# VHH binders against Probable flap endonuclease 1 homolog: the designs that were tried, part 28

Target 1, 350 residues: Probable flap endonuclease 1 homolog, of Danio rerio (Zebrafish) (Brachydanio rerio) (b0uxl7)
Amino acid sequence: MGITKLAHLIHFDAPASMRSKEIGDYSGKIIALDTSIVVNQFRSALPGHLKLSPLAGLFYRTLAFLEHDIKPVFVLDGKPPHQKRAVLEKRAQSTGWSSSQSPNTGSAFNQECLRLLHLMGVPCIKAPGEAEALCAHLAKIGTVNAVASEDMDTLAFGGTVLLRQLNAKRDSEITEYSLPKLLEALQLKYEEFVDLCILLGCDYCDKIGGLGPSRALKLIKEHHTIEGVMEHVNRKTHPIPLNWQYKDARKLFFETPKIDDPVLAWSEPDEEGLVQFLCKEKPLKEERVRGRMKKFREMLLKRRKQREVNMQMGQTRQSRLEDFFPATRKRRAESAAVKESSGRKQFKIK
Short names: E, the ipSAE of ESMFold2; O, the ipSAE of OpenDDE; V2, 0.75 times the mean of E and O plus 0.25 times the DockQ between their complexes.

## First folded at step 14 (VHH; framework vhh_4orz_3)

Design v6 (from u3 with L50Y; at its last look DockQ between E and O 0.01; V2 from the best seeds 0.00; counts 0 for: pae O 3.5 > 2, placed apart)
Fold by OpenDDE, look of step 14:
Structure v6 (fold): chain B 350 residues (1-350), chain A 118 residues (1-118)
Amino acid sequence: as target 1 above (350 residues)
Amino acid sequence: EVQLVESGGGLVQAGGSLRLFCAASGFTFSNYEMAWLRQAPGKRREWVAYIYWSDDTDYADSVKDRFTISRDNAKNTVSLQMNSLKPEDTAIYFCARYEYEEGDWDHWGQGTQVTVSS
């Protein structure tokens, strides 16, 4: 899923844009997550007897983030763009999931996720379209510090910071990608980069056959646009798809999600609500949920005490618990109105 | 099929109180945020009160401190206690389900008429 071979291209051609990080490096950071990606990670990974329900997985993952002092913002998918229809159909065919699953089942699950996240006291935002696009946008405008995703299209959507392999495990190596550094290293403008991503292959259109990453990069550097590339490629060796919808894909990547300024607030999880939902309405054992919540609270207390000790020792790393559960500070995402100071210097032509 | 049935409307004098009820069926009620909407004659439908899963509530400024929304998930019901009613509160009141995927109210009932006389 995402941009084909982009990670490889970056590794070879723009390694300076990548950094190895640890989960501790993101303490106090606001991270946007595509809820569907997070949930899907639990569907695939565990042998049948250990299969956590996707909701249970989401519950445990969210607590783990909070325990690391990460402030997660979950984003839900809205209506998929029509450009993605082909990919969705192909996936449906491969998974044997008959497209006949009633549009109602996906909606019901999303509602469950939303309810869970609400009970956990973490913000959840619905995207008007692709969740990744909104995550990327939130990072671009500085509402969040980074996007955690395995999908490289976050960068194509303009996400400034992408975190891969953020799984809330202490020993997991996180790869951080910087879009600004990537653009600098590749010597591309963002628009050129988007066209490169389309040439590499995206979920929204076909790609030119036989065009590898290195050649794609070279062609974009030389011709700057897909249109320019198309004029210079050998059509026999690099066939251009019939009715290639690259313009629609491009438009999708450039489209700014229309959302109201999200109010991001984190609150203490509602344990009783969680027990009601996960244990009474769902088949989770109450002892497990309560046990995990107890551990969570203990960890928070331990962290608080450690902070107090560190403060007393003059180590001002003031991440106050209040920062996790700030009272009612509705942080309005201040839309950075770029005040274009049109300093029209009136050149008086004498 | 999703059904919402409103009740409890009527005629009341200014300063009086009414309690509206909504019975929900055809969906997992506890998974949805619910609201009361109202539509006055010649006006657009407007949001009145909203209730989350955890009994967190929000109100339109026009009804704040006068109206109270509540829910009973065991009974699949949502209620609206309306106090200190004003003639301006005269409207058809609708119980509505919020569908997060649609980002809008996707279902509501036939409504119940509330008339506040001066």
Scores: ipSAE 0.026, ipTM 0.413, lowest interface PAE 3.5, mean pLDDT 83
Fold by ESMFold2, look of step 14:
Structure v6 (fold): chain B 350 residues (1-350), chain A 118 residues (1-118)
Amino acid sequence: as target 1 above (350 residues)
Amino acid sequence: EVQLVESGGGLVQAGGSLRLFCAASGFTFSNYEMAWLRQAPGKRREWVAYIYWSDDTDYADSVKDRFTISRDNAKNTVSLQMNSLKPEDTAIYFCARYEYEEGDWDHWGQGTQVTVSS
């Protein structure tokens, strides 16, 4: 699910929009994360293990991000949009799959994630709809620097920087996608790119039959819209879905999430609260949690001392522990910087 | 640094018993969940039995009521008592440590061969 053909198209038709990165490249960055990608990495087939593994994994992954000087913002899914619920119901009817929620993704589990992240001093936001839509919005308005998700729909929602495979492993390979560079390489406007994504296939409507990525791209470049493409395809070889809901899908990608601007703050983790939650209420071993917290504090102190040495030698100041915990949002996207440059002339009246 | 060393494998007639041992070193053994997994020829590794730091246990359906996992924190050992062995139990058996931070097994032993003849 998602726009799986999009990754293939980018690899062959817009490779300049992709870069291989390491986690250290994101030191000092604010990154919005779809919480489900972290949770999904820690699922197990072991019956007794499933009740704790995703929550424990979220705890450890969050510490690792903070150790790398990343300021994470976790986003939880809200209610799926009507367009996606209709597609899911149609698929359940045709396949016989249960619509039952998978373990550790229900409302009760989301409340445990909220409590955990609160105790860790890390922002966690419940989206009004899809987490990826809110993550993309936060990047688009400059509240965060990047989105970490495995879902390529992030780019269609207007997410300016998408990171795939962000994890805390020393040897991790992260793929960074730039939407501005992607649009430039494809020579498409954002609106044309959204229609291309719908043609490639998305979770919010059916797709035209028999269209591969190369043909879909060519048709959008020639005709600019899904409407134009429909006027020019051979319907025998490329059948059009009956009552095709592409306009509803398009609206969803353009929709601004209904949420107030968040005030993001990071604070020191509450070790005693974490021990109460993870060790006394849950079966995680207290010695392991306290040992990991000690390691975390030692690593942050080591970073602070190294930055003090670097400042004595005239090196550029980096993030400090004090800046990290009482941080406020101060950065804007490059598009806002361009607007300010042009705005200098607009403010003069003579 | 972390080492897991299995022993106790061998050739056994169907219906017989074996006891496997795993000697652990290089970490605080009493703080970790441990498991036995197995790999039959040409097949993927599968978990067999799991023991929590608290000594609670879980078993794969294929071995429940026949196998018993136990641990000795004073000796840093994990044991697997295998009773009523079947030819289908033929595999290399591995001792493994579970790591919540990885969400997976992070250290394995070299394995010990168990062969069950008819």
Scores: ipSAE 0.397, ipTM 0.738, lowest interface PAE 2.5, mean pLDDT 82
ESMFold2 (binder alone), look of step 14: mean pLDDT 83; pTM 0.830

## First folded at step 16 (VHH; framework vhh_4orz_3)

Design w1 (from u3 with Y100W; at its last look DockQ between E and O 0.68; V2 from the best seeds 0.00; counts 0 for: pae E 3.0 > 2)
Fold by OpenDDE, look of step 16:
Structure w1 (fold): chain B 350 residues (1-350), chain A 118 residues (1-118)
Amino acid sequence: as target 1 above (350 residues)
Amino acid sequence: EVQLVESGGGLVQAGGSLRLFCAASGFTFSNYEMAWLRQAPGKRREWVALIYWSDDTDYADSVKDRFTISRDNAKNTVSLQMNSLKPEDTAIYFCARYEWEEGDWDHWGQGTQVTVSS
């Protein structure tokens, strides 16, 4: 999903834009997440017909983020753009998931996600369209520090920082992508980069046949626009799609999601509400939910204690540093008033 | 340490029956969903049956109405009654634990071989 082979291109042509990170590096950071991506991670392991809702996964994952002092902002998908219809249909065919999830079931699930996330005390925003577009926008404007997604289209949407493989596992290596560094490394403007992404392949339109990543990059560097590229490609070896909707795709990447100013607030999870929802209304075992909440609270307490210790140590270090850097007492230059004792030898003139 | 030990596999004729057992240890068994998976030669491991902590069950379409998964929380065991066995059911069968926090099967045993002859 997302931009085809962009990760590969970045790895080879712009490695400076990538960094390996650990989940601990994002302590205190606000991270936007496409809720569907998070939920789908739990769906992939299980047949779609299983009775237990992927909401359980969302619950556990959210706690894990909070335990790492990450401030998650969940974004829900709105109405998909018409340009994505073809991709959605293909996906539905490949997964055997009858697109027959009635628009109503998707909506119902989204409401359940909203309810869960509310009970967990984490902000959730409904996007007008693609969640990734809104996530990217939130990062672009600095409302969030990064976007956690597996979809590389986050970068195409202008997300300044993309985190891949943020799965709240201690041993998981996170790959951080920086859009500014990427653009610098590729020597592209953002507009050129978007056109590159379209040439590579996106969810919103077809792509030029046979055009590999390296060639696409070269062509964009040389011709700066898809239009320019189209004028210079050999149409026999690189067929241009009929009725190619690259302009519509481009427009989607540049479009700013229209949302009200989001109020991002985090609060303590409502355990009783969670038990009511997950265990009474959903088929989760209460002991597991309560057990996990207990563990969560214990971890928060542990973190708090550690912070207190560190602050005390830091204060001791700062006090020690102050001890080591004695304030250079301005030596008051004692102005030695040289009392010139003018010994007036009274020459007695006899 | 979490341990899952499968047993009960063997050779059976088509149309026959077999009952597999799994003994679980090292965790609070009653809190977990348990499953049977199988892997046929040259094929990917596939999910066969799942039993929830509530004793609700789900089955793959290929085994539906032929296989029955059950659990005994007092004994920490999961069973798979396999009826009307077919040659295509030939596989190594694994008992597996599902961990929701991981979003995957986090533990399984060594498996038990089931061979169905034509």
Scores: ipSAE 0.770, ipTM 0.918, lowest interface PAE 0.6, mean pLDDT 88
Fold by ESMFold2, look of step 16:
Structure w1 (fold): chain B 350 residues (1-350), chain A 118 residues (1-118)
Amino acid sequence: as target 1 above (350 residues)
Amino acid sequence: EVQLVESGGGLVQAGGSLRLFCAASGFTFSNYEMAWLRQAPGKRREWVALIYWSDDTDYADSVKDRFTISRDNAKNTVSLQMNSLKPEDTAIYFCARYEWEEGDWDHWGQGTQVTVSS
């Protein structure tokens, strides 16, 4: 779900706010994740045991994050705001299905996600409302370094860094979006950006008809607010929705989630608890789960040993060069400082 | 490394029967869910029958009571017995392996054509 055409607008009007990244670039980073986005990547129409694909997928995706030295924080949706429920019900009416139940986001399924992630030793918190809003808030206040989501709403909620395509697929390219760089490139205040997002289309209200991304951006830059835009559009070509609830949508994006800043901790997964849950209570094969856990432990050990080797080589080389080649030490220290300041800046967002 | 090879397709009259076979290699076959899927002309691939590592089975409503999936872990084979065939069963049938870590089918055979004449 999300803001219509925002990714397109950023690609053409603010490309400097985007960067291509690799999963290894996030080593040591704390990343908040809307759990439903991960779960939906594994959603299946298949029957029987394969209905567990989202829960199993969450297990495997979490291991992959931990193997890359990512500190994940999973966030579960609370009660959706009434504005979104109205839009969802309108869309459900057009398809003939009710939106009142979802097995992937229901209370029972949320409890299974909580139990799984607890057994895996990773934080999982339930948002008072939209998970995306809490994820964005955690990034805004510095509790996490980034938000991983496919939903561009993260930027509208004030999330400072959005990662798209952070997944376990081979050769997937991650796109990092920076809200501060986006605002600078567009020359917009955050409040103006939120109004732009509403004009582009969001899940919380209707939008002005026939208004494309380039026109919406120009109008916001010129008139600053939706109210100003409404005063200056040709209403024949750009009809304004009847009883348009844009103010409610704007307020929702500005709202601070009502939750204390969480204390986050990561611990080693409980393999026996995971086997009990996934294999004894659920139908996953124990040999497969234990084999995956063995691989995970071996990869963590390999990473620890490689860090010990790198430290020894760095200390030995630096000491020798400093002793015999002072000018080389300074030049290498400047190069390392530039590299370390970039990497240290990433690590200090924690 | 992973290979799935289908066989047994052909032309069959409506109401007839046909048995498909899939030979699997390159992995520990007994640990995996296996399926038959099909793709009719101009349609997307759809699952037809599933068999779990535990030998439990599931079927699409359109083939339930007419098709039977089975596996032989000693021979690394999956079979699909198709009875009471209808023209709408005409499709290319694929053997596939389910991968929980991907949440999807991660390997496919080349497929075998089944054509049911009216």
Scores: ipSAE 0.594, ipTM 0.840, lowest interface PAE 1.5, mean pLDDT 83
ESMFold2 (binder alone), look of step 16: mean pLDDT 83; pTM 0.827
ESMFold2, look of step 17: ipSAE 0.368; ipTM 0.743
ESMFold2 (binder alone), look of step 17: mean pLDDT 83; pTM 0.825
OpenDDE, look of step 17: ipSAE 0.706; ipTM 0.894

Design w2 (from u3 with E33Y; at its last look DockQ between E and O 0.08; V2 from the best seeds 0.00; counts 0 for: pae O 4.8 > 2, placed apart)
Fold by ESMFold2, look of step 16:
Structure w2 (fold): chain B 350 residues (1-350), chain A 118 residues (1-118)
Amino acid sequence: as target 1 above (350 residues)
Amino acid sequence: EVQLVESGGGLVQAGGSLRLFCAASGFTFSNYYMAWLRQAPGKRREWVALIYWSDDTDYADSVKDRFTISRDNAKNTVSLQMNSLKPEDTAIYFCARYEYEEGDWDHWGQGTQVTVSS
């Protein structure tokens, strides 16, 4: 569960920070994906012992992303933070629900995802904590261009670009959120925005009662911090939680994940390995998997040939364009920084 | 384009038998999992029997050993032999195609009524 009401606040108070996009707009981009976005797009219509659907779904969606010239980086959750466990335990006590029954990623399924993505030649990283925090960090330091997630927490973790509803379906409506444009539209510093997110409600602590999005935003604009807000609310109408752990929540949003910048590489899928895994060990039909792989190779070959044509046209236009002025050299330096964050050659069509 | 047409439903006494039939068209039938699901009045639609593209089968516990799903890839048909019927088996039975690329049932028939009287 994410920051409640943040999407509502952005829609009404910062619409300029949102854009409707199509998947083709992300051609050439490196996108960090919380693996749960793909897994959650697949519904289990079969008994749990037939745990085929989410893995097969990951295979097909990953091919679709690659066909759109997206360079995906999948991120798996690590251990949940103490702050989230404490909130879940408190809620479980009030409802009789045990924290041991919380939805969590099974270790065996995570190993199958890792094996699949390895065979597909696509990076998969296990986060030290929550996947969203690592995804946001990778975007913040420029290693990836965007984060694909349904969790608005990505923005609070400092993720510079969040994509919702990236599912590779034709005509899907992708919503792009820009954190810099959001901060500008709200006239907030990042630290003030984090405190606003805590006031709106998050998974890492309780919130002030009865405080809606519009009022929370006004109070943060006026008082700048949760501490300032607490000094100016009527505690009868806006009860403050006892021993409120907002500072621990704030610390969590500011914390840098403890992992070196990854070296990312995309390589040709291992079709024979995929057939062994998906068809011989799992019950996928080999004819369908091989047919899908053939289509994939044909699509990549077509894209490579079109790219070669576009480069020829670009070279003829480049002599007529004014993109070598000093300003264009500055833009090239910024693009080179993004390329260095990728650090890998694109996989090749055979 | 994709069409699934059920038949064979009707009234039967408890302990009796029925055979349901589903005619499929508009796709490469042998490459898909096929299933029967059912919906009793006031209840959720529930999975009953599944047949893989490989002719392997799986059944809900409530019908195991009484129902048999089968397929004929030459005729593009799926059948459900229902034996030892109980009043609890009364439902509309649907033939469905499972799309493992989407992880869900992507096409349904119109359903055929099965009524088991005591």
Scores: ipSAE 0.179, ipTM 0.615, lowest interface PAE 4.3, mean pLDDT 81
Fold by OpenDDE, look of step 16:
Structure w2 (fold): chain B 350 residues (1-350), chain A 118 residues (1-118)
Amino acid sequence: as target 1 above (350 residues)
Amino acid sequence: EVQLVESGGGLVQAGGSLRLFCAASGFTFSNYYMAWLRQAPGKRREWVALIYWSDDTDYADSVKDRFTISRDNAKNTVSLQMNSLKPEDTAIYFCARYEYEEGDWDHWGQGTQVTVSS
């Protein structure tokens, strides 16, 4: 969900902030992911008995990232903010999931995800609150290169680079958003942009009724703040919500997650540990897990060999370019020291 | 309230057979995968057999071809036929509901003791 119609607004009013990319463009990049978003993608994707369990999905997705030489950093949700309660309840109702699942079940699944990611040798960080907020923060401070998310609120949280449709599929087009370019294109300060996001609609408060994206942008450019906008909107045509909690939403977007300096390290997956966890403790077939791990190793070897070949070819091309561009031997200009033999004729004056 | 009640455990000699039963209540039984888990002394709990909504089944390698899981959706029951029992099969056996969306066992019974003597 995230910010309503922000993607539409960006497409029309700030297209320069968007780029089309391929998964290969992110080789060697550190990408933060909200674990819940990744897991939820598997819950909806495949019909019937062919659906992967969320843990299996996470396992396969993580390997796919690593196979593309992406360095994933997974972030787990902490305690949701009270402002998001209404949205969570609505989601629970729509999915038939009774919110009454004990806070303990969510914690148990998060622990399973953490264990899986640990066995896979991928760093996982627990957020104090919204995982998306922490992902955005990590990108903002340069700890990660980008955030992969379908939620546009990453930008509202100050994430400098947002990647949409990063699903580790070779043929998937990734849309990259740049927050700095977006702000420049919209001619907004970050604070104004956050207020715009709130006006468009966010997960943390209501919005002014009937206020479309174009009008919202215009009003923020003219009045700079939600308070300024509220003074100039026609309340009959654009009703302001009762007890509108826009200030609390604003505060959430500006808050910096309090975490210790994360130690991000990647290691080789523990196949035996994965088999123990996924196949002995969970009902995944060992042949599938081991088969997928074998494929993973083969792909890594293939990449290594290709890099070696490319390095050799690059060296050969550099050597060939050096052969083609003979280092212009700096002709040592032999400065001909003209020995001016000044023959001092000693005129013996008698 | 979700309830799972196991029965049919006991003492059996190696090479013998047992049939375990599980009675389920408090949920739409046909909408869930059901499984048998076991836990031996000093070991971690492991899954033994899984049955999907249909007659599709999966087994741990250790019990493959010896154990058979079945379900009766009309009676809300799950059964585990255990043949060619080995001392290594000695454990507490649990009937469990598998929540596919959570990827976890969300409910299980008190278990039934199975002891296989050499």
Scores: ipSAE 0.025, ipTM 0.393, lowest interface PAE 4.8, mean pLDDT 84
ESMFold2 (binder alone), look of step 16: mean pLDDT 84; pTM 0.837

Design w3 (from u3 with D104E; at its last look DockQ between E and O 0.77; V2 from the best seeds 0.00; counts 0 for: pae E 3.0 > 2)
Fold by OpenDDE, look of step 16:
Structure w3 (fold): chain B 350 residues (1-350), chain A 118 residues (1-118)
Amino acid sequence: as target 1 above (350 residues)
Amino acid sequence: EVQLVESGGGLVQAGGSLRLFCAASGFTFSNYEMAWLRQAPGKRREWVALIYWSDDTDYADSVKDRFTISRDNAKNTVSLQMNSLKPEDTAIYFCARYEYEEGEWDHWGQGTQVTVSS
């Protein structure tokens, strides 16, 4: 979901905007996450009728982030834009998930996620609309360092840094995308890039038929806008959708989510609250939750000890570096010696 | 190391019964949901039955009321009683562990062949 073939386009046309990273590279970083994306990773693996709660996955994933010293900010979806209705309906039809998840069920689940994340001591923000849009905005304004998402529309929403495949697995390669570097590499303005994304295909409108990524890029470079592109495309080979809502899609990408200034605070997880919620109210085994929390605490202690050691070593290195750069003290001594010698030749002219 | 060893497969006539067994080791068995999966020739692996740590059970619609999954935590075993077998049930059956942290079936055995003749 998101921008169709954008990842492919970036890989081919703007590889300089991409970097391979490890989860350790994001230690101390604040990362915004679309909660639905995280949860859906756990839903997709199982038949929907199973009682295997995706909340458990969210619990474990969150702990994993914290263990890596990542500061997660979870964002919940608000009301989807009307432009996305068609895509949502199509998805509902394809997944056989009867849209019978009553708008109420989604809301209830979001409340459960909110409760879980609260108990875990991590900030959670409800977006007015699309969570990705808010995540992207938070990154754009520097409130967070990056957005972790599999949805490429994060970039279209103006997210400055997108992390793909951040699954808290040690061996997982993370792909980091930089929007500024991407724009530079493509030689596009952000507005042009958004129009490119719409041409590639987004969740908010139809796309021009038969227009591939390379051609779309070329056309945007040449004509700068969708309007310009439409004037120059062969309508027989590249049919323009009837009542094409590309302007509404464009507006959505440019729209700034209206939220109050978020107070981002992280605290220690409430284990007893988690046990109450996940094990008493939900069907998770208490031993598993407590066992995982124990492991979490042990990992934090280990990390703390390692930091202490590193600080001691760094202090030893800094002290050694100070020992190695004795150079600045010597320069002061030589300048003093030269002044004294010039004074004495009092020529006794008798 | 986590190990799952399936057994009990074989050839059976349509309408017959078979009982599969899985022996688990290398983890706290009682803490995990266990499942049976199956893979027919040329088909994708599919979920068949699940037993939760609480002994609750779920079944795929295709096997509902014919198959029964059970577990013995003292022996670290999972069983699948298969009744009223059909040729369509012919597959390799796998015992699998569900790991919430991974969000997937993270371990399964070599499987056991079940062949149902018409």
Scores: ipSAE 0.779, ipTM 0.923, lowest interface PAE 0.6, mean pLDDT 88
Fold by ESMFold2, look of step 16:
Structure w3 (fold): chain B 350 residues (1-350), chain A 118 residues (1-118)
Amino acid sequence: as target 1 above (350 residues)
Amino acid sequence: EVQLVESGGGLVQAGGSLRLFCAASGFTFSNYEMAWLRQAPGKRREWVALIYWSDDTDYADSVKDRFTISRDNAKNTVSLQMNSLKPEDTAIYFCARYEYEEGEWDHWGQGTQVTVSS
C-alpha cells in the first residue's frame, strides 16, 4: 500500500505533522476520497464470494459522511501508469502467480459505484490515472480541503492534507497528516521528499536494497537527490537495481493529472432510485434502506433547524450591540446577518 | 440494547453432534444477516456460517456438509447444527450480527465453548 514504512517514519521523525481528529472536526469540509480504499475496507472483512456487497457499505458510509456535514467527492482509478504495469508484469512472470484482480473490481464495478453515487447526489470522478494523484491535485489547487485515503502516496503526489481512518465509525480516531508541516519538520523540499519516498519503496519502480527508513532520510538530507545518494552508498550493502527507473517514478509524482477543473455539486439522494438499485437489483432489504433514508432526512432537518437557531441567536446578539452604538449598530447587524445567512444557505442540503 | 446470547455448547465425542442456539434481542432481527464464528485456542476468530435475511446460507469449506445454520424470525433465534464433529472443531463459538456501515460484525455474544474429545 503505497510508500513502504512512510507512516512509521512520520510517526518517529515528524510527529508534529500528525494530529488526532474526530469526524466532527470536518463538518463543512469538502473531502476527496479514493473510492477503492472505502470499498476495500468492506472486502477485507469477509470472503469475497459472499453476497455482502461492498456497494452496500459504500451507500451507508456515504450517508454517514453527509450526516456529519462532510461534502464527499469520490474518485475512481483510471488506467494505471505504465511504470506500475511493468513492475506487476515482471513479478507475475517471475512467479507465475497473479492476484492483481479481486472480485468487485474493474470496469463493471466502477460503473456500479458511479450509478450508486449519482443516485445519492454525490460527485464521483474517474481519474485519468491513479485516484490518489487526482485527489492530491484537487487538494493542492484548493478544490477540496483534504484527501481521505489509507494510501500514503497521497503525500508524495503533493496532497496537502491526508486523512487516514476517516470511516465514520463511532470509535474512529482519524489521523490528519499535513504535508507542509511534514516538510517543515523534516527540513525537506517537496522534491527531496519525493525522492525519499522512492527510496523507502513505491509501486512505480524498484528500490535500493537493504536501505531502511532512518538511513534513507539521512542520505536524502545529506545528498538531496537519489543521484547524490547513489554516488555515496556501498553497493554491496545497498545493491542498486539494474536500469533503475527512479526518474520515471519521480516524473509520475510530479505530473499534474490531465483533467478539466471539476464543477462539484451535491444534491438530494434519489430514494426511489436507490431502492430500485439496491433492493430490486441487489439483495438489500427495502425496509432497512428506507429506514436509513428516513433517519438521514431527520438528521438533515435537525441540522437545518440548528443552523436557523444559530442565526437567530447571532441576530439577537447583534441587536443588543446596536442598542449600545446607535449609528454602528444598524450597519453591523445588517452586514453580519447578510454574510452569515448567505454562507449558511450556501451549505444547506435540500 | 442489542444482545446476543449463545447456548448449547459443551463436551462431545468425535463423530458426535451438537446444536448451538443464539437468542437475539434489541433490534429488528429479521432485517439482519447473522453468522456463527469460532475461535480456537491461540488462533484468530474465523467465520463458520452465514445466514442472510432472506434465509440464504453460506458456509466455510471446513464445515460444509457437516454444519447447518438456520434462523427463526418469529423467535429471534439463530441456530447451528453441527454433525460429524472433529477435534479441530474445538473452539469458542460466537453468534454475530453483520453491519454494513461498520463493514464488520458489530455485535457479538459472549460465546459458548464446544470441545470435541478424541
Scores: ipSAE 0.348, ipTM 0.723, lowest interface PAE 3.0, mean pLDDT 82
ESMFold2 (binder alone), look of step 16: mean pLDDT 83; pTM 0.826

